# Ledger of designs, part 12: VH-VL binders against Rusticyanin (rus)

Target 1, 147 residues: Rusticyanin (rus), of Acidithiobacillus ferridurans (p0c918)
Amino acid sequence: TWKEATLPQVKAMLEKDTGKVSGDTVTYSGKTVHVVAAAVLPGFPFPSFEVHDKKNPTLEIPAGATVDVTFINTNKGFGHSFDITKKGPPYAVMPVIDPIVAGTGFSPVPKDGKFGYTDFTWHPTAGTYYYVCQIPGHAATGMFGKI

## First folded at step 23 (VH-VL)

Design i116 (from i113 with heavy chain D56S)
Fold by ESMFold2, fold request of step 24:
Structure i116 (fold): chain C 147 residues (1-147), chain A 117 residues (1-117), chain B 107 residues (1-107)
Amino acid sequence: as target 1 above (147 residues)
Amino acid sequence: QVQLQQWGAGLLKPSETLSLTCAVYGGSFSDYYWSWIRQPPGKGLEWIGDIYHSGSTNYNPSLKSRVTISVDTSKNQFSLKLNSVTAADTAVYYCTRGDYYHYMDVWGQGSLVTVSS
Amino acid sequence: DIQMTQSPTSLSASVGDRVTITCRASQRIYRWLTWYQQKPEKAPKSLIYAASKLQSGVPSRFSGSGSGTDFTLTISSLQPEDFATYYCQQYWSYPYTFGQGTRLEIK
């Protein structure tokens, strides 16, 4: 389920995100969109997600689009998840996030100079969603964003 | 705390092979990228290449045909060989430690290598 | 290759001055930039990583900013030990490349 990438391969994947940045929002358009999310890139605070070099941005995605998501754990020493839910903040330290409508589950910790990543496809209906990390304490301390 | 000590021949004739060694003291050799960088006298810096502790290498395309970087994990050392040198290879050569994201946080003292005409 | 262009090439300033040095990348490098200080006959010393993060042991008068192609190193109040040559370096894409340097001299 989880694949491995070198740092150069991670950097190439980060550039495949099809969104456009405006302030703290990344906006997507079209029938098929590509979201590339990372956990704690260099220079960003722990814990956080980054999409298009923005910390925990709001993602604006067309209802009915096919959403191809790539999640990359770039945080040496830690595992993370990228999971989508309708349950909004605040989150408990031990998050009870049911249902998870799409997501990755827990990533491996980076090893051997490489980084774990995975892909999934999601078909959202209209509405508000959140992306969260289910590692205890992470969502409670801000590792989430809005969709 | 971590220190890099480098050594090797400082005077070469054209067509000889440049050979430098860098030893790592006071820190882990594992989980780091080990790099060579050079600086011609009075000029800027050029990245030569790196090696992960397990032996995987990346080289500057401008030098790839002539360069070899090697690791000796048992001695906590890594080395640079540059074949077929010319006067253009005269420079101070530095070894460096790079973290998991390739940030170069520790530098050796430098070795001047002069290639005569 | 990503070309890194520093400005100015040379700068004359007095102790106590606020100094800014800029670095421009030929392509987007996000925050993957390091600033170095180098004194004559010595190895470069890392000052700033990830464009804005201060290396341990570096005085707080040094700061960095930028997150795309345009980056700035600032020294808020110049000290006698700060007269040196400064280099930026991108580590976004192989081969990693350096700016041509900015020589900071006593006015």
Scores: ipSAE 0.679, ipTM 0.869, lowest interface PAE 1.4, mean pLDDT 90
Fold by OpenDDE, fold request of step 24:
Structure i116 (fold): chain C 147 residues (1-147), chain A 117 residues (1-117), chain B 107 residues (1-107)
Amino acid sequence: as target 1 above (147 residues)
Amino acid sequence: QVQLQQWGAGLLKPSETLSLTCAVYGGSFSDYYWSWIRQPPGKGLEWIGDIYHSGSTNYNPSLKSRVTISVDTSKNQFSLKLNSVTAADTAVYYCTRGDYYHYMDVWGQGSLVTVSS
Amino acid sequence: DIQMTQSPTSLSASVGDRVTITCRASQRIYRWLTWYQQKPEKAPKSLIYAASKLQSGVPSRFSGSGSGTDFTLTISSLQPEDFATYYCQQYWSYPYTFGQGTRLEIK
């Protein structure tokens, strides 16, 4: 379920990410990890994900870990989703993606000084995955990352 | 184009209350945070506080006990009150607009407030 | 409070020079940083927001970089109208705080 957060709350949530940044990769360790991803519009016209202030970084997560995912939509005016799939790029404008886990669904559009956020838990098996936005055109224009 | 216009008394005696008002023209009032900044002569900038159109406020702890920021949404105005002023409160006071993400992009013309006996 | 420290406090340069001003935050602020330009008896003008995003109408010779704690404002080729005082400001956490300023004067 999507919830609302103020900007200070969003900032606080961003700090909950347990990953370590190196280059374009965020590496997580331990049995329990917390991934905090934000949908952002750093520049017009294409949105992207940010983790630890990195654009669409590769996430290295231990297999078998309990992954608490917090997804925050900070992109005023647009909805987004955070879905995990085994399907890699390229993505069509109208993505046909079958998420491997119940993701976020489409976010409400941020408004009234509030941002939308939600969370879910994932238990990855060894392999390669991708996180993508299923809003039409977003993944096709680069709103995705590798896990 | 959005513009901020400020007004209020510029000369005060110690212990009086500073009162400034900022009016917003040419833009939405409800979608932004509204801030007050001050700058003593020849010195740097100090954030005083901000307010959302709903009335939610944040104040600099250094001034919190003396500061009140309020909004009048019917007039597209917000105001600053600073009680018990001293010479240390002499400064140019600016009202500013903070966007949805709180970065300040529009500033008023500034109001010089001088506190002297 | 988060302390913002600019370097240098003042510098002299000539028209055409490449100028770099740095700002350091006492703690991580991600990219929640704004650069302002202020000329005498004028209100500050926003130049860069989100550490690297150019404010609308600002010349492309201005650029911002950095994230975390260290930030840089660069003027690629100084113009006569660029002589002013520059401030960085964090809007990561309350209370928002400014650097002490960097006065850029003509050599």
Scores: ipSAE 0.463, ipTM 0.838, lowest interface PAE 1.8, mean pLDDT 93
Fold by ESMFold2, fold request of step 24:
Structure i116 (fold): chain C 147 residues (1-147), chain A 117 residues (1-117), chain B 107 residues (1-107)
Amino acid sequence: as target 1 above (147 residues)
Amino acid sequence: QVQLQQWGAGLLKPSETLSLTCAVYGGSFSDYYWSWIRQPPGKGLEWIGDIYHSGSTNYNPSLKSRVTISVDTSKNQFSLKLNSVTAADTAVYYCTRGDYYHYMDVWGQGSLVTVSS
Amino acid sequence: DIQMTQSPTSLSASVGDRVTITCRASQRIYRWLTWYQQKPEKAPKSLIYAASKLQSGVPSRFSGSGSGTDFTLTISSLQPEDFATYYCQQYWSYPYTFGQGTRLEIK
């Protein structure tokens, strides 16, 4: 279920990401990793994801790791989702993304000075995955990244 | 267009309480952060604190023991009180509007407050 | 508190010059930075938010760049009306803090 955070709490959560940035890649190591993703932080283009202050980065995650994901919708006026799939781009405007291996479903829009966020845990097997927003039009216009 | 108008007493004695009010015209009071900033004559700017329209406050720790920011949503107004003033509190005080991410995009005209002996 | 340090403290330049002003944060603030222009006896006016986004009504000769700790305000061709003091301000972490200011004087 979706929880609420103030802006200072959102900022604190963003800093909990355990990855290391190299170019447009965020690399994770260890048995347990924490991925913190936001939707459209100030200064970033609509629509996009940000991880570790990078737009739609490639995420490198060890196979077999426990992956704790926090997704925060920081985009006032819009809902978003953060959903993981093996289906790669391109995506249709009305996406039919199946299977979804883990994800959040659609977030609430930000209200009352707060932002919706949620967590999920994922245990990846080896392979290539993508993270996508399933709001119509968003993945088709670039709201996705590679894992 | 949204405008901020501010008023309050401009001359105080040491130990008195500074009190300023800012009224919001031509725009929504809801979904914004309302802030006070001060600037001593010939010097730089200092953030005093903010308040969300629902009443939640954040204060600069350097002033927190003396500062109260309040809202009156029925009047679309917010206020600053600063207790126990000294000459060091002489400044132009500005009210501001901050967006959902605390970017301060609209400023009041400023109020000079002088603390004399 | 995050200290914001501007350089230079003052500068003189001629109409048409390209002017740069820098701002350094004592800690990472990512892109959460505003640039302001303040003319004598006036309230500050916002120019740039989110480090690089131009505020509505601000001439395109103003631009901002940087992320992390190092930021730059650029005026590509200085105009007479650009005589002012410029401030950077971080809004990443409470308390929000301003640079000490850069006075820009027209030669």
Scores: ipSAE 0.681, ipTM 0.871, lowest interface PAE 1.4, mean pLDDT 90
Fold by OpenDDE, look of step 23:
Structure i116 (fold): chain C 147 residues (1-147), chain A 117 residues (1-117), chain B 107 residues (1-107)
Amino acid sequence: as target 1 above (147 residues)
Amino acid sequence: QVQLQQWGAGLLKPSETLSLTCAVYGGSFSDYYWSWIRQPPGKGLEWIGDIYHSGSTNYNPSLKSRVTISVDTSKNQFSLKLNSVTAADTAVYYCTRGDYYHYMDVWGQGSLVTVSS
Amino acid sequence: DIQMTQSPTSLSASVGDRVTITCRASQRIYRWLTWYQQKPEKAPKSLIYAASKLQSGVPSRFSGSGSGTDFTLTISSLQPEDFATYYCQQYWSYPYTFGQGTRLEIK
């Protein structure tokens, strides 16, 4: 379920990410991790995910961990999704993915100074995954990352 | 193109109340945050506070006890009041527009306010 | 409050020079950083927002980089109209704060 947040609340949520940034990789450790991803925060061209202050970074998450994901849509005028799949790039304009965790669905567009966000939990097994926006054209133009 | 126009008294005595108004022309008033910034002569910039069209405000703690920012959406205007002024409040005051990320992209022409006995 | 520290406070340069101004935040502000240019008796003008995005109408010789705590404004080839005072400003958390400014003067 999508919820609304003010800008200060969004900023506070961004700080809850437990990962450590190194280059274009965010590394998580421990049995419980918290991933905070946003759709197109200031500084990156549309369409993009942002974790911490990195565009579409690779996320290194321990296998078997409990992953709490917070996805925030900060992109005024557009909806987005954050879905986990084993299907890697390239992606078509109309993405044909098989989400193993359909965490968010399509987000509403932020209105009246509010932002939309949602939370879900994921328990990954060992392997390679990708986080992808299922909005047509978004993944095809780069709105995805590797896990 | 959007423009911000400011007006208000430029000369005050200590203990008086500073009052400035900023009017928005050529653009939407409801889609932005509106801020006040000041700059003492020859010095840097200080953020005073901001207001959303709904009336929600944020103030610099250093001035919070003396500052009031208000909006008049029917006139596309927002105002600044600063009580109990002293010489330290002498500055050029700017109104600004911020987008939904609070990036300040448009500025008024500035209003010099001098506090003198 | 978040302190923004610019370096240098002032510098002299010539037309055509490459100029670099730095800004350091006392804590992480991600990319919530704006660079302003201010000329005498004028309001500040937004140059770069979100640390690296060029404001519409700003010449491409201006660029911004950095994230986290360290930021840089670069003018690749200084023009006569670029001599002014430059400020960085964080809009990560209230109260929003500015650097002390960098005065760029003609050598």
Scores: ipSAE 0.677, ipTM 0.888, lowest interface PAE 1.0, mean pLDDT 93
Fold by ESMFold2, fold request of step 24:
Structure i116 (fold): chain C 147 residues (1-147), chain A 117 residues (1-117), chain B 107 residues (1-107)
Amino acid sequence: as target 1 above (147 residues)
Amino acid sequence: QVQLQQWGAGLLKPSETLSLTCAVYGGSFSDYYWSWIRQPPGKGLEWIGDIYHSGSTNYNPSLKSRVTISVDTSKNQFSLKLNSVTAADTAVYYCTRGDYYHYMDVWGQGSLVTVSS
Amino acid sequence: DIQMTQSPTSLSASVGDRVTITCRASQRIYRWLTWYQQKPEKAPKSLIYAASKLQSGVPSRFSGSGSGTDFTLTISSLQPEDFATYYCQQYWSYPYTFGQGTRLEIK
């Protein structure tokens, strides 16, 4: 279920990400981690994800951790999704991605000065995952990252 | 191209109410934040507050008790009222357009408001 | 409130010079920063938004950088029309605040 946030509330949520930036990687530690992802923050190219103010960063997350994900659609005029899969790039324009491990589904478009967001919890096993947007054309043109 | 034109009384006595109006031409009024900024002569800029086109407001805490920003969607206008003025309120007042992320990209011409001592 | 501090407060330069103006936020504002140019008795004009994105119609000799607390406006080759006062403004947290200004004058 999608909730709505004002811009100040979005900014507060962005600061709750528990990762540490190293180059183009955001590294998480501990039993519980909080990943906060946004779609196309000001100053970032369309289409992209941002985590901890980095474009499409690699996320390093401990296997078996409890991963609380908040996804916020900050892109006026567009819907997006934040979905986790084991299928790596490249992606088709119409991305019928292999079964989604966890994710959000399609967000509402921002309205009335507000932004849609949602949360989900994920318990990864060891291995490589990807986060992707399933809006047609977005993953094909680079809206994805590695976990 | 979007233009902002502003008007209102330029000379006030202490304790009077400052009242300025800003009209929006050549663009959409919806989906924007409309702001007031002031600049005392020879000084820097101070954000007063904003209003979303649907009527929700945010005010600088330093002025909150005295300030009201209002919108009139039928006229594509928004206004500033500042109660109980003193000489410290003497400034050039600007109206601005802010985008969905509050970046202020269009400014009015400015209105000098002088509060006599 | 987030305090924005600009350096230098004034600067004298010649046409053709490369100049750099800095802005420091008292707290992290990420990329939520605007640079303005203001000439005497005129409204401010937006130059740069989101710390580094050029506003439409602004010459490419202007550029911005920074993504935390320290930000830079650069003018790569000064032109006669660039002599003005420059302000940074954070729009991360209410109340939105401006730097004290940097006056750029002809040498």
Scores: ipSAE 0.697, ipTM 0.880, lowest interface PAE 1.4, mean pLDDT 91

Design i116 (from i113 with heavy chain D56S)
Fold by OpenDDE, fold request of step 24:
Structure i116 (fold): chain C 147 residues (1-147), chain A 117 residues (1-117), chain B 107 residues (1-107)
Amino acid sequence: as target 1 above (147 residues)
Amino acid sequence: QVQLQQWGAGLLKPSETLSLTCAVYGGSFSDYYWSWIRQPPGKGLEWIGDIYHSGSTNYNPSLKSRVTISVDTSKNQFSLKLNSVTAADTAVYYCTRGDYYHYMDVWGQGSLVTVSS
Amino acid sequence: DIQMTQSPTSLSASVGDRVTITCRASQRIYRWLTWYQQKPEKAPKSLIYAASKLQSGVPSRFSGSGSGTDFTLTISSLQPEDFATYYCQQYWSYPYTFGQGTRLEIK
């Protein structure tokens, strides 16, 4: 379920990420990890994800961990999703990604002076995954990352 | 178009209270937060504090003990009071508007306040 | 408090030049940074918010980049009206703080 948040709430949520950044990789450890990803628009028209302050970083998450994911849409006027799949790039403008193993689904367009956010829990098995935005054109233009 | 207009006393003596008011014209008051910024002559900018339309305030700790920001929603105005002024409080004071992204997109014209004996 | 450090403090450039101003935060502020332009005896004008989003009406020659602690304001081709003082400001945590400013002068 998508919820609305104020900026102070968004800031508080961002700080809950338990990962450690090194280069373009965010490494998580332990049995329970908290990933906080934000949809951002650093250069229109190409949105991206940010974890910590990294653009579309590779996320290293222990297999079998309980992953609490908080996804925040910080983009005005745009919807986004944070969905997990084993299907890697390239992605079409109109993506058909199946299966999605976990994720947020499509976010409403943030309105009325609020940010949008949602949470989900994921239990990854060993392997390679990708997080992608399923909004048309977003993944195709680079809004995705590797897990 | 939204405009902010400021007024208040420009010349004070030490120990007096600075009082400035900012009025909002041409736009909604209730959807924004409102801030005060000051700039000593020839120097940089200092954030004083802000107030949400609901009346919730945040103050710079360096000024907190002397600062009060208030809002009058019935008049679409918000005000700044700074007690016990000294020469160090001489500055141009600006009122500003911020949206939910908390960037200050509209500024008042500024009010020069000079503290002199 | 979060300290914002701009570099350079001042620079001289010519019309048509590519100009870059840097702002560094003493701690991570993610994207919560605004760039302002201030001309003499005028109030600051918002140029870029959220580190890279252009304020409405701001020419496209202005751009902002960065996330975390290091941020950059770029003017791709300097125009006569761009000579001014520029400030960065973090709004990640209270108290909000400004950089010391960068004075951009004509060479």
Scores: ipSAE 0.458, ipTM 0.850, lowest interface PAE 1.9, mean pLDDT 93

